# VH-VL binders against q9umr5: the designs that were tried, part 462

Target 1, 268 residues: q9umr5
Amino acid sequence: SYKPVIVVHGLFDSSYSFRHLLEYINETHPGTVVTVLDLFDGRESLRPLWEQVQGFREAVVPIMAKAPQGVHLICYSQGGLVCRALLSVMDDHNVDSFISLSSPQMGQYGDTDYLKWLFPTSMRSNLYRICYSPWGQEFSICNYWHDPHHDDLYLNASSFLALINGERDHPNATVWRKNFLRVGHLVLIGGPDDGVITPWQSSFFGFYDANETVLEMEEQLVYLRDSFGLKTLLARGAIVRCPMAGISHTAWHSNRTLYETCIEPWLS
Below, E stands for the ipSAE of ESMFold2; O stands for the ipSAE of OpenDDE; V2 stands for 0.75 times the mean of E and O plus 0.25 times the DockQ between their complexes.

## First folded at step 22 (VH-VL)

Design qp9 (framework fv_nofazinlimab; at its last look DockQ between E and O 0.78; V2 from the best seeds 0.81)
Fold by ESMFold2, look of step 22:
Structure qp9 (fold): chain C 268 residues (1-268), chain A 123 residues (1-123), chain B 112 residues (1-112)
Amino acid sequence: as target 1 above (268 residues)
Amino acid sequence: QVQLVQSGAEVKKPGSSVKVSCKASGYTFSTYYISWVRQAPGQGLEYLGIIIPEYSTANYNEKFKGRVTITADKSTSTAYMELSSLRSEDTAVYYCARGSRWFDSTPYAMDVWGQGTMVTVSS
Amino acid sequence: DVVMTQSPLSLPVTLGQPASISCRSSQSLLRYTGNTYLYWFQQRPGQSPRRLIYQVSNRDSGVPDRFSGSGSGTDFTLKISRVEAEDVGVYYCMQGTKWPPTFGQGTKLEIK
């Protein structure tokens, strides 16, 4: 039988958004138990990411306990950061495939309609003034805001992304790395037509340098220092890249070609 | 020295399939997008689809969904486009064109084109 | 799909005179990154298309400086400052901002 699948949604999302993904899984892997976690939906998805991680941890524990052979995670957009943090903080996770659907894994540096709705007087160039404050860090979007022009502020103020990336030392860094490295596969999905994740290569652990040139994962300090295990995972063949052109941000979980190519092979 | 060389002209019957090849040279084939575009005689250009050969991740213009299949063989640096259930209106010159590297943001740049392959559908 | 509309569709021009081709999109081609993926292609009689201009205004290497591109949002223009005999052909605009890429109908440039 197939391992259970746990789905973690993104910002301002609902379970209905995943109806096509559920149909695809049922058609290709009948009998798979799929749980779409319906926590922190709508405006609650703006709560601090560490609060979301705690709540999702409580929800996944009984599911993982009932599946000693392992589970798969499919984590969309902001949800991919929640899932990566789960893999770090859970000593006892049994995740085989962690499938990251267009998630801002190295952060976000771009304007969106939703960001303008939340902070209507700000542009990406000055949003660091809000996000790198204690008040700003109470919003999930600011927890992964990554301004390449204010690296010193990012490193000092980020309460989430800089920590799970190992960009600041902290007492749990060694244990978080060990826990993350227990994942079977890390499946990275994204593409140039996403339109929301900025740079879209953040979904592949790429990100801007100070000149806004996008550097690949293997050029990032967190990879070179192996701060949370990316270099180790790549060396053992555990990182799978699956980029696809022509898919917008809201369509990653509703495109059958994407599912068959990038998701289905990893739902053992 | 970047070059895309396509297979020769084909004449096909309605209802059959055609598979056009596009052999690349002068660059790292696997990491660059390949697009397919067609042009009916005396008409404009029409986009068919795209592939990243390294990952075999193809996507298609919905107009041709279910009839077009795009593949790549990394060992021979060759992309393929197969069009099935041919109709007379599929008579066209079919082009392959190179985009950017997959990690760049310009998949549809189409800076280098093949010479074209005439496909004629007649009974 | 983004509709690309070119005008004129036929453009007879006297040698040495300027030519201007308009391309209008049904929606803005500006991405949040600040990039606009509008391209111009030239197809000489009997040949494959050749890219002339990428991202609105950047000439490819080997393209004469008499070709220039401009525009923003939904309105774009290709200009030839001084038409030469070798410029005969069909010119296409194309957008790559929104999937799927779409082409204008083409503008046939002829020497009168």
Scores: ipSAE 0.819, ipTM 0.916, lowest interface PAE 1.1, mean pLDDT 93
Fold by OpenDDE, look of step 22:
Structure qp9 (fold): chain C 268 residues (1-268), chain A 123 residues (1-123), chain B 112 residues (1-112)
Amino acid sequence: as target 1 above (268 residues)
Amino acid sequence: QVQLVQSGAEVKKPGSSVKVSCKASGYTFSTYYISWVRQAPGQGLEYLGIIIPEYSTANYNEKFKGRVTITADKSTSTAYMELSSLRSEDTAVYYCARGSRWFDSTPYAMDVWGQGTMVTVSS
Amino acid sequence: DVVMTQSPLSLPVTLGQPASISCRSSQSLLRYTGNTYLYWFQQRPGQSPRRLIYQVSNRDSGVPDRFSGSGSGTDFTLKISRVEAEDVGVYYCMQGTKWPPTFGQGTKLEIK
């Protein structure tokens, strides 16, 4: 039988968005038990990401316990960060494939419509004033806001991304790395036509330097220092990069070509 | 020195398949996009699909309803376009074209073009 | 799909005179990154297309300075300051902002 699949949604999202994905999985892998976690939907997805991690942990633990052979995670957009953190804090997870579906794994620094309606008076260049404040960190978006021009503020004020990346020292860094490395495969999906994730390379752990030049995963300090295990995962062939052009952000979970190419191979 | 060289002309029957090759040289093949575009006789240009050779991930214009398959062989620096269930309307010159580098920005720059491959579908 | 509309479709020009081709998109081609992915291609008789202009106004290497591109949003223009005999062919605008990329109908430039 196929391993169970657990799906974690993104910002302002719900389980309904994954109806096509469920159809695709059912068609290609009949009998697969797919659970789309209906937690922190809609505006509740703005809650602090650590709160979300705790909630999703409570939901996945019983599923994993009933699946001794392992499970697959499909985590979309913001959900990809939630899942990465989840795998970092769980010392007993049994995740075979962690599929990060267009997630801002290295953070967000984009002035998109998503941000504009939340912070109408703030531009990309000024959002650090809000996001790196104590009250700003109460919003999920700010938990992975990564301003390349204010690295000091990011490192000191980011209560989520900087920690799970191991960019700021903390007492759990070694354990979190060990836990995360339990994953069988890390499947990174994203693309240049996303329109939301900025830069889109963030889905592949690429990101801006201080000059807003996009550097690859292998050029990032978190990789070079192997702070949470990326270098180790890559070395053992556990990282799969699956970029695709022509996919908008809201279509990653509903595009058949994308599913067949980037998702289906890792559900077996 | 950067060039794309395509395979020769094809004559096919309706219902059959055709596979056109595009060999790249003069640059690092795996790090650039390859697009396919066709042009019916006396008509305009139509976009078919694209591939990222390094990862062999392709996407397609939905207009072709799954009849197009784009692949790449990094070892030979060659991209392929296969069109199945051929119809007379598929008679056209098919072009491959190079996009931008993988991490630059847009895949659809198409700064270098192949010489084209004429595919004729006739009974 | 984004519809690209060129005008005119036929452009007879006297040698040495200027030429202008309009391209209109059904949607804005400005992307969230701030870039506008509008391209101009030239196809001479019996040849493959050749890119002339990328991102609205940038000339490719080897393209004569008599060619210029301009525009924003949904309206774009290719201008040739002095048409030469070698400029005969079909010109296409193309948008690469939205999937899938789409081309204009083409403008056939001929010498009167």
Scores: ipSAE 0.817, ipTM 0.914, lowest interface PAE 0.6, mean pLDDT 94
ESMFold2 (binder alone), look of step 22: mean pLDDT 92; pTM 0.947

